# VH-VL binders against V-type ATP synthase subunit D (atpD), part 15

Target 1, 210 residues: V-type ATP synthase subunit D (atpD), of Coprothermobacter proteolyticus (b5y8b7)
Amino acid sequence: MASTVSPNRMTLLALKRRYTISKRGLKLLKDKLEAMVKAFRDLYTEFDRERRYIEELMEAFVELLNQYESETSPAVRDRIRSMQLFQVEYELSTRMVFNIKVPFLDVSLKRMDIPDLYLQTGPAFYKALSVYEELLPHLLKLASLRNALHMMSVEIEKTRRRSNALEYNVVPELERTIKWVQQYLDEMERSQTVRIMKVKSMLEKERGNA
Short names: E, the ipSAE of ESMFold2; O, the ipSAE of OpenDDE; V2, 0.75 times the mean of E and O plus 0.25 times the DockQ between their complexes.

## First folded at step 8 (VH-VL; framework fv_anetumab)

Design u2 (from r1 with heavy chain D57N, light chain S26R; at its last look DockQ between E and O 0.51; V2 from the best seeds 0.00; counts 0 for: pae E 2.7 > 2, unsure alone 73.5 < 75)
Fold by ESMFold2, look of step 9:
Structure u2 (fold): chain C 210 residues (1-210), chain A 126 residues (1-126), chain B 111 residues (1-111)
Amino acid sequence: as target 1 above (210 residues)
Amino acid sequence: QVELVQSGAEVKKPGESLKISCKGSGYSFTSYWIGWVRQAPGKGLEWMGIIYPGDSNTRYSPSFQGQVTISADKSISTAYLQWSSLKASDTAMYYCARETYTIYKDASATFYFDYWGQGTLVTVSS
Amino acid sequence: DIALTQPASVSGSPGQSITISCTGTRSDVGGYNYVSWYQQHPGKAPKLMIYEVSNRPSGVSNRFSGSKSGNTASLTISGLQAEDEADYYCSSYAGSDNYVVFGGGTKLTVL
């Protein structure tokens, strides 16, 4: 697909320069992609650890809620549903993840001053509150990690598309065009050399004729 | 084409040291994790650990932590599995495998072993 | 406590469909999509057949399919052929350190 390219020596040199620049750019883009994928994989490992820990906490929390339901009368449960049990304290920050600024939400819970309900609820209620106090900050950390992974995945896809375009379209087209122009010029040089030798042979015949 | 070529079979005595190799070619060696898998004679597959040759980040199965050393030399595209003192129970086939990935736009990802070496048989007996 | 349970053996006749199960827990199978399946012929290295529960890599026959229900992943081989006779292993990424576990393996015999 070089039908718009004039086959001359200046064009060949320009094409070879573009090829060299494109090959170097492809290497740099692949190096960037490698670094992004590694950073993504490391962050994904942290995300997966958090998700698994949250699963453990959720399982424990659900079991404690079931025990709480068994230990607590409906009237007491209704009263507790109307109470504010926690105050949420949070701080929004940004962190750099592979040159991307990602928002992070740091959260902690403070248990509100609530009446002593131990004899009305039993121990499961208070154990559930303790698990929830740990669960919610981890859940919000997970959300921040998920968002970071999403932002990285978008950049990885964009970089993959650019890398693929260079590797499978731009560079091969330059290779084909350079090869075509070079073969054309070599053929033209070969033809010119034969013509010069033929003229020289004719001149030698004329010079040698007596 | 991606290829993992392992070192040849080894016959050793208990107490001897051993280092076996896995050379990767046809891809960017430093960009993929390389895992090691053991298979005792007549037994199933057992994951030993994994290394990222680009930065030497290494993770071990709890069952093999402290029993083997996984390393890599990125200048020659080679990963290694090493014992300081072999036991008869180390008699097995050892495979290396490349971990690859699929990363989606929605940030979901999966990781799996797409290419395996041919295996290195290690026999430890008196 | 991380273990993937497979039947020791399964058998079927040519042309039949068979299913190999791989049972774990919510933390290694049920809650995650990391299950892979590997085929191993005698004396050969394992070959990836299925990843991410149900995806086939290029070059793997569409006779192989994967699925999951609850804590059990399944490899189904339709149109069973003699060359399918091999050992089959499931695997997952599990545990708090996100390490790999394999099932015990299933020997498939084509009658």
Scores: ipSAE 0.453, ipTM 0.751, lowest interface PAE 2.7, mean pLDDT 86
Fold by OpenDDE, look of step 8:
Parts: structure tokens; C-alpha cells; sequence
Structure u2 (fold): chain C 210 residues (1-210), chain A 126 residues (1-126), chain B 111 residues (1-111)
């Protein structure tokens, strides 16, 4: 930039203004970045808690399924597989996560009333259904949270890149250019002063010889 | 270069109040979290809490919540750890450290301490 | 309780390679890219040796390396030197609790 700018007072003022704006911008970006990181940490905590809960439910679910399998005949299980056990209700909602709109799918399961199902399958199956009713909405929530974290991570990266560009490229370049222009102007002023002094001395000599 | 300088060793009696300091230099003090870590004699490292000097946002370990107060003065790039009433069990080396982080697009993150103070020994004895 | 488990002590002769393990009790502790390692000499502050499982900060010897398998992270020191005698701590971010946890530490003795 130093080689491409015209060194004059107006340019210097413009550069100083740009510098001030850039510094302010950098501060804002840094503040934003830190705020996003804080929000990310909080969201991550929620995500991990949800994940752990799901893991617990999954373990219970698998155990119950194993029990169900041991307690039922293959014919019964085949029949059950062909049945609609749940009615699924869903609602799309949005959650704001640090000014990012994240879609959430809220799902609820309603058990179908199937005659003699309990007699055919046993208590383990019913418990498994209950666990599944709890598990599915949480799985979807987990997916949404993961998506939110991903979106935030992308935004954090963008913000960081912009911040870094200002901090390590734009601001230093402006500083260097400002310094260069200032030095140039100072040198020019000195040169002019010397010229004026020379002229004055010449005039004095001419007056002395006259 | 990044440097954290802590206040000197303290000898106190039970029931007394204490405030120790950690001064950061060589970096933007308001842009990084500062953490405090306790190390009892002959024991391991314990995370106490962290503060963001930019807005004084603080987070505590459950074990230290309500037991200590972490604060910061950004004007002098200094973080503080203080007790209202010391106990003999508070005898330990206390380290301040700069916390940094990495966030990944796969929704993972890590936080760790990249620079440490020299430590402040606090001795509480009757 | 959240914990990182380390061996209490390890020993090796100069020039040998030793490994210190760090095992998390939970999936979010010692998880992927979560583990850091610190070296602490007697009477000195801890020093970051490894971050994000396997990355070395500037100024740390390439004799130090980190790896992970499952919920166990490992610090390997190759070409063991007398100066490596110290306590080593693993650390991990516990996301579900939003705090950093340290292992119990491992005392490395160079024979």
C-alpha cells in the first residue's frame, strides 16, 4: 500500500480514519468471537448431556429388546413387525442460537391401541416401547443440537478469519503506510525549509554586494 | 512474549481474608480466559475456575463454587483469586493460566492452558 | 465423578521410550481431540507439552508425542533423558460439565 498511495496531508488523514475504523472493527470482531465461543460452550454442554442421556436409554432399550426376543416366538415378532405401533406427530420449530436460526423437529409418539398386544409380547416389549417413546424425540433433539453446533463452528471460523485479517494484515499495513506518509511529509517540510534558507542567504549576499 | 506473573507467597491464619493476583503481559489480556488451578502439597492439579477479563464473566468448578471469588481488572491486565475466610485446607500452590481453545466443525471442542504463571504458595496455619 | 486415570508412576532408562496412559471414565472425558498433557518439574509450574491429543506447542521437543485409542490417550516420550524426570498430567475438557479435568498425575523416573 505504501507504494501505491500519494503522500499528502489528505491521504494521511484518510489513512488515519481507516486505521481508527479498522481498529474498532477488530475489537468488535474479537468481542463477537468470544461471545460465540461462550455460547458454543454452553450449547456443547447441552449437547453432551443429551448424548449421555440417549446412551443410557439405548442401553436400556437394547437390553429390553433382547429380553423380548427371548420371551417371544419368531412368528409373534414377525407379526409385530408388520403392525403400526405408533402414530407419529411432529412439529417444526426454530431456536435462536446466537442469532443463528436452527430448525428443530419436535416429535411425539402415540401408542396405537392394539388388542392383546401385551399378552402376545409381554412386559419387556411394553417397557421397550416406553423407552423408545422417550428415545426418539431426544435423538432428533441431539441431531438438531449437533447441527446448531456445526453452524456456530462455521460462523466462529469466519469471524476468526476476518479478525485475523484485520489484526495481522490490514491494521499493520495501515500503520506502515501511515508511518511512511508521515515520514515523507516530514522530509518534504525539511527540504522546503532548507530551500527557503538557501534563498534567504542568497538574497542577503546579493544585498551585501550591492 | 506471553507472560503471567503472580503475586508472592502468602502466610495466613485461619479466618483471614486473602487476595492473590496474576498479571498478564505480551498479549491482549481481554481476549483470553484466565484460569486458576490449585495444587495441594504432594497432590495433583485441580481446576478451580476461569474468568474472561473483557467482561468479567466467571465460571467455577462445583468444588470451588462459593469458596473463592475470581475477579479481574482489565485496566492493569490483572486477574485475582480471593478468599473471605481462609481454612487450613486452603494451603496449596495456586497457579493462574491462560486458557485457549479449538473448536471443530464436527461439533467438538477442546480447552487447555497454554501459558502458566509461576504459582503462588498460600500457607494457612494457626 | 468425572475422572482421568493415570498410572501413579513409570520409569525408564536413558534412551528408552516410555508411554503414559490416560483413561477417561466417560465418553466426553478423554474424548476425541480433548486431551492435553502437562509436564511439571518439582517446584515449577506446569508446562503444556501436548494439546488436542497429538499436537506440540512451539518449543516442545519432538521426543514428546501423543496418541489416542478409544477412551485412552497416551503420551510417549522417546529417547528418554534425565531432564524428562517430572510429573505428567493429562487433562480433558468435560463438555457435559463445562470444566477442565486433570488426571491424577504420573511420576516419571529416569533410572
Amino acid sequence: as target 1 above (210 residues)
Amino acid sequence: QVELVQSGAEVKKPGESLKISCKGSGYSFTSYWIGWVRQAPGKGLEWMGIIYPGDSNTRYSPSFQGQVTISADKSISTAYLQWSSLKASDTAMYYCARETYTIYKDASATFYFDYWGQGTLVTVSS
Amino acid sequence: DIALTQPASVSGSPGQSITISCTGTRSDVGGYNYVSWYQQHPGKAPKLMIYEVSNRPSGVSNRFSGSKSGNTASLTISGLQAEDEADYYCSSYAGSDNYVVFGGGTKLTVL
Scores: ipSAE 0.507, ipTM 0.778, lowest interface PAE 1.1, mean pLDDT 90
ESMFold2, look of step 8: ipSAE 0.368; ipTM 0.679
ESMFold2 (binder alone), look of step 8: mean pLDDT 88; pTM 0.916
ESMFold2 (binder alone), look of step 9: mean pLDDT 88; pTM 0.910
OpenDDE, look of step 9: ipSAE 0.506; ipTM 0.777

Design u3 (from r1 with heavy chain Y104R A107L; at its last look DockQ between E and O 0.20; V2 from the best seeds 0.00; counts 0 for: pae E 7.6 > 2, placed apart)
Fold by OpenDDE, look of step 8:
Structure u3 (fold): chain C 210 residues (1-210), chain A 126 residues (1-126), chain B 111 residues (1-111)
Amino acid sequence: as target 1 above (210 residues)
Amino acid sequence: QVELVQSGAEVKKPGESLKISCKGSGYSFTSYWIGWVRQAPGKGLEWMGIIYPGDSDTRYSPSFQGQVTISADKSISTAYLQWSSLKASDTAMYYCARETYTIRKDLSATFYFDYWGQGTLVTVSS
Amino acid sequence: DIALTQPASVSGSPGQSITISCTGTSSDVGGYNYVSWYQQHPGKAPKLMIYEVSNRPSGVSNRFSGSKSGNTASLTISGLQAEDEADYYCSSYAGSDNYVVFGGGTKLTVL
């Protein structure tokens, strides 16, 4: 960059401005990065908690289904399979994870009132339904959290790359160029001073000989 | 290049206070968690806790909660581990390490230590 | 408490391939939090050898590889060399508790 820049006072001022802007930008990126890295860990913790909870529910759910299967005839299960057991309501919401907008799908399950269902299926099935009611919203939440983690990870990497570019390429280059231009200007001023002094000396000599 | 340099070996008596240091260089010190790991003589690695130098948020292992204090000075890129009153059982090698992470699309992730200090040997004897 | 179980010791002859196992719970090694492996020579600091089950950092020999099956992660060292004699630790993140857990370590002896 130093070799392509015209060394003058205006250029120096422009470079100094760019330097200041770059430094400010770098600081902002660093601050952002610091906040995001911390938030990422916390978010993962939340994600992990959710996964573990889901795992527990799934185990319970599977056990109850096995019990249900053992307690019912295939004909009953086929009939139940064809029934609408829940009314599902969906609501789209958003959660801000740091500066990232993450969509969340909130699901509400309402159990349908089916006559004699309990008599046909037994207690295990009803318990399974209850577990499912709890499980499904959490599964969706988990998916959203996963997405949030991914998005944040990508943003962290982008921010880090930008920060590194400013810190190790742009800013140092500006510093070098500024220094070069400054040195050039200083040398020019010195040269001019010397020239002026020479001229003065010549004039004085001429006056002395006259 | 990333480097963690720890303070020198310490020989102390029971009841004395101690503060050891870990200086990071070659990276953004405030953007990575720093952990401390204890290794008693002839024993395995034990996670003690971590600190985020950016805001000094500190997290401890339950086993070390209240037993030690982890701190950091971001102005000099240094993390600290300190005891108010040393015990003979505190005799161990202490490592600082930089924590990093990976996350995959299949929901797998891990936090791990990619760079380690050289360790500080602390000997507590009467 | 989450615990990772390693064999206390493993041995092999030069040129052989050996495997060190690390067994956790379904929520850890076999689940969501993948393991990392560290090598520690006597009197030296641990060195990261494998992260995320199977990834090698720069500078780590390709003789080191990682895998997992079920609740068990494995570190495999092929073409065993004398310099490989060290303690090896597996590690995993316990996300819910915000801590890292280490295995008990495995002493590898090269015969």
Scores: ipSAE 0.545, ipTM 0.810, lowest interface PAE 1.2, mean pLDDT 90
Fold by ESMFold2, look of step 8:
Structure u3 (fold): chain C 210 residues (1-210), chain A 126 residues (1-126), chain B 111 residues (1-111)
Amino acid sequence: as target 1 above (210 residues)
Amino acid sequence: QVELVQSGAEVKKPGESLKISCKGSGYSFTSYWIGWVRQAPGKGLEWMGIIYPGDSDTRYSPSFQGQVTISADKSISTAYLQWSSLKASDTAMYYCARETYTIRKDLSATFYFDYWGQGTLVTVSS
Amino acid sequence: DIALTQPASVSGSPGQSITISCTGTSSDVGGYNYVSWYQQHPGKAPKLMIYEVSNRPSGVSNRFSGSKSGNTASLTISGLQAEDEADYYCSSYAGSDNYVVFGGGTKLTVL
């Protein structure tokens, strides 16, 4: 390690400048990492709220399906299974999550008007359709949020690796090298002052003897 | 050296207001969450809420939402916990703590407190 | 709805190993992942002893170790010493509710 660095004043100044830049870079990366983690927390909160709401809607939907089965004959239920009840409208967009473009799928359902269906079913069927109209967009939003969490976690890990390299490898190596060069130069200065003092002492003794 | 220094003990009466402080030093104050934790006499720890001083984003536990105000003044690296009207049941030790994190590849995240203040004892009695 | 259950007290003799349990209930998939342990001596602030289930911060004795099996995390103290007598709290951050939950605490008595 000492064999790769010349211990002189120019080298010491260059090392100290690089140390200052590296320390500031490390602080910037740590600040960025913590801001990304805050953004991740916000995104996870949104994801969990969607998940809990979806669970609530699914519970209601299952209850209404049970009522529908009680209110509706098997023949009518079979007929309904073959029908197209909704038209799906969607739009793909992007959101920025801490400098990451994340795709989001926005959907809505448009209920098809099928003649005479109201004569063949009870009220639970229409309530179930209303719950499903809300449920599907939330499910797709949940999938988009999960993907966003994944993409953010990858970027956080990349930033963590960069921060760790500076903190545990680059900065400590600079500190050790600076300390070594400084100690070498300090010892060289002490040796020079001792030599000058010896010359001065020898000159003063020579005058006193002459 | 990360250090959190809290304001001194307080003795108050029911109905009075109070604002206690937590000053952070030795780190980038605006880049870490600061949490407040209550400990009633002889009881365990209760998380009250947390603030990100960088943008003042504040989150409260359901038990304390609307009961206290958490704030920060980033110009003096200080977080605050404030009551508008104290109750006798507010008698407790109050800690501030710095939050840090672990995030894993499986999309899980956890946050925990790596440095704690010395505590501020609040006594509310008639 | 995360609730962390700890025994109210545990005891051991000097030199023994003891284990403090922390049993959780998760209210969602993946919401309960990381357990931390805090030590609190009488009249003092809590101190972080274990994070991320088993990781030890700098300055914490290697006599303290953490593990998890199923829904139960454990703090193990080997070579028990008199200064280990304190209250111990587990905690977890459940991102689903965006807040930290502490266990009820366990008083460790060194006999």
Scores: ipSAE 0.022, ipTM 0.576, lowest interface PAE 7.6, mean pLDDT 82
ESMFold2 (binder alone), look of step 8: mean pLDDT 89; pTM 0.923

Design u5 (from r1 with heavy chain Y32H D57N Y104T, light chain S26R; at its last look DockQ between E and O 0.20; V2 from the best seeds 0.00; counts 0 for: pae E 6.4 > 2, unsure alone 74.5 < 75, placed apart)
Fold by OpenDDE, look of step 8:
Structure u5 (fold): chain C 210 residues (1-210), chain A 126 residues (1-126), chain B 111 residues (1-111)
Amino acid sequence: as target 1 above (210 residues)
Amino acid sequence: QVELVQSGAEVKKPGESLKISCKGSGYSFTSHWIGWVRQAPGKGLEWMGIIYPGDSNTRYSPSFQGQVTISADKSISTAYLQWSSLKASDTAMYYCARETYTITKDASATFYFDYWGQGTLVTVSS
Amino acid sequence: DIALTQPASVSGSPGQSITISCTGTRSDVGGYNYVSWYQQHPGKAPKLMIYEVSNRPSGVSNRFSGSKSGNTASLTISGLQAEDEADYYCSSYAGSDNYVVFGGGTKLTVL
C-alpha cells in the first residue's frame, strides 16, 4: 500500500500523534453516543406515556362536551363562545437534554369568574373546563418532548456518523500508514547497515593486500 | 457492512446449562440495542429481551424474565443468551437482531430490528 | 396483554396483488406508526421489509408496500412472484411498556 506521505521519522511521529488524538476523539464520541441512544429510548417512553394520558383526557373531554351540547341551547353555547373563560399565563423555559437545549412552554390556565355560568351551562361544562385545564399544559409538554426527541435524533445521527468515520476510516488509515512508514524505515536501516558492512569488508581486504 | 454472526447449533439434555453468542461487526456495537428472538418449531417469533452493550442494561419480556440471562461483552462485540437449566420446551431457533429506530411523521417513534443473525438452533432432548 | 393479530394464511396467483392485515389491541400497538414487517423464508432468518408502516429499507422491492387504517396495518405485495412465498410477521413497539410484540405470522402461498 503506497502511502502519500514522506516516510521519515518526523512523519512517523506526527502520524502517531494524530493516531492518539483520533483514538481519544473516538472514545469521547462513542461515550456520547452511548449515553444519547440510551436516553433517547427513555425519553420516548416518557413521551409515549404522556401521549396516552392526553388521549384519555381527550376522550373524557369529548364525552363531556357532547353532554354539554345536549344540555344547553344553541343560544347559550353561542354566548359562551364569545366569553373569555380563561386567563392564560405562559413561561418559556429551557430543559437540557444532555448537551441539547430544548425549549419548553409552561402554560397555566386561570379560570375567569363568570357570574351564573354554572346555572347557564350545567355540570358537564364545568367538568369539561377542568379537564381542559389539565389537558392544555400536557399538550404543550408533549410537543416539547416531541421536539426533544427530534433534536436528539439529529444529534445521535451526527455523532454516529462522526464516530463511524473515525473508527472505520480515519483510525484504520492511520494504522496502515504508520505500519507502512515503520516498515519502510526499518528496511532502510537494514539496508544501510548492510552497505556499511560491505564497505568495511572491502576496506579490510584492501588493507590486507597492501 | 453490518453483520451479526451467531454461534453454531446446540444439542443438549434437560438440566444442562447453555450459553450461545452473537457477534456484531460493521457498526458501533455499543450504541445499538441487541435483541433476542425465539422461534419454536413451526411457531412464530417471540421477543425475549434486549441488551444495551454500552452499559449492559437489559430488558426482558415478562415471559422470559428469570428464565434466561442476556449479557454482552463489548470488548469483543458479542452478546450472549444463556440458560442455567435447559428444558425440553426451550427447543427452538434463537435469533439475535440489531435494534434501530425512526421518528415518525406524526410525532412518535418506532423501534425495529434492521439486521438479524443467522440463528442458532437449540435442541433439548433426553 | 398487547397483541397483534394476523391471518394465518393468504394465497395468490403470480402477478396478483395480496394484502396481509395486522390488527393491534391498543393504539400504540398496531396503531400510530409503529408497525414493521418481516419476511421469513423456511430455514432463514427474518428480513425487515417495512418499517414505520410504509417505509422500505434499501434493497427491498417496491412491490412491497405498507399502509395503516386505525389499529390495522396492512402489507401489500403487488405483482406476486414465486419467491414471495414465505411467512410474514408484523411487529410493533409499545413504548410505555418497552415491549416489542410480534404478530402470529401469516403464511403466504403462491399458487
Scores: ipSAE 0.187, ipTM 0.699, lowest interface PAE 2.3, mean pLDDT 88
Fold by ESMFold2, look of step 8:
Structure u5 (fold): chain C 210 residues (1-210), chain A 126 residues (1-126), chain B 111 residues (1-111)
Amino acid sequence: as target 1 above (210 residues)
Amino acid sequence: QVELVQSGAEVKKPGESLKISCKGSGYSFTSHWIGWVRQAPGKGLEWMGIIYPGDSNTRYSPSFQGQVTISADKSISTAYLQWSSLKASDTAMYYCARETYTITKDASATFYFDYWGQGTLVTVSS
Amino acid sequence: DIALTQPASVSGSPGQSITISCTGTRSDVGGYNYVSWYQQHPGKAPKLMIYEVSNRPSGVSNRFSGSKSGNTASLTISGLQAEDEADYYCSSYAGSDNYVVFGGGTKLTVL
């Protein structure tokens, strides 16, 4: 690759300009990457808190479903399966996380008018409905947070790849090429100095002979 | 190249204040979280909290919330762990450590300590 | 409450393989690659040996390996040597504002 570059002073200057731009770009990418990672960690903390809360709710919900199944006859359970228990209400929004617009889905449940089934189902059915009303919005928030983390991880990876290319490929190659051109020009200067000394010696002989 | 140098051992009486330090070098100090880890005599490691020196964002383990103060002075690349009133139970070795990370496209994340200070032994006895 | 459980001690003979376990939950171990391992010789600071379950940092011998199965992570030391005698701690992320949790530690004795 150094052999594809003609070694002259104009080329050396152009290489040094490109080196300076590349080093500045590398610093900017490293600073951006560090800021993005900090923001990612903050978002990951929110995700982890939601995940742990959902695990608690899910555990409670599963226990209540088991109780409901033991308290409620198969015929009544089949009747309930055919009923619409909730209307799902939702809103799509966006949040800005470090220059990334991330979609969020906010959900709430509205319980439909249902005949009072208490004597047929027992108390676990109504408790399960209440837990589900809280659980589903949190599950969808968790999905939104996971998607946000994914979108951010992709951008972090892009920035890391650009930083690595500059740091471990582009900048070192420029350094090698600059060094090669400079050494070539230094050798040319030595050769020119020898020629000048030979000419001076020849002129001194001509003056001495004259 | 990365180095964390902690202040020297301390011998204190109950009720005295103390501020121990951790100076980071060889990296961008303001761009990494610094954690504090306690190790009581003959016991295991216990995470106390972390600070991001770039903005002073600080978080504490529930066990240490309100018990200590974590701070940093980014102008001299130094993090601090501070007590307003020491107790005999605060006798322990205290480490600072730099946090780093692995993050993938699938948003899988982990955080761990890649460089540790040499430790500061704090002895509190009457 | 989140806790990482390690055996209090393990032992082995030189040249053999030994494993140290670290058991947590799906959220701490099984579902994510949270686990790191630290070696601590007496009177010294901990040293990172394994991160992200199975990765070795530069300068750590390939005799050290990490893995997990279910909710249990394992540190395996093959070709056991006298200098491996130390305390070993696993760690993981714990999300209730306690970002990192350490296991209780395992004393490895080389017979």
Scores: ipSAE 0.048, ipTM 0.625, lowest interface PAE 6.4, mean pLDDT 84
ESMFold2 (binder alone), look of step 8: mean pLDDT 88; pTM 0.915

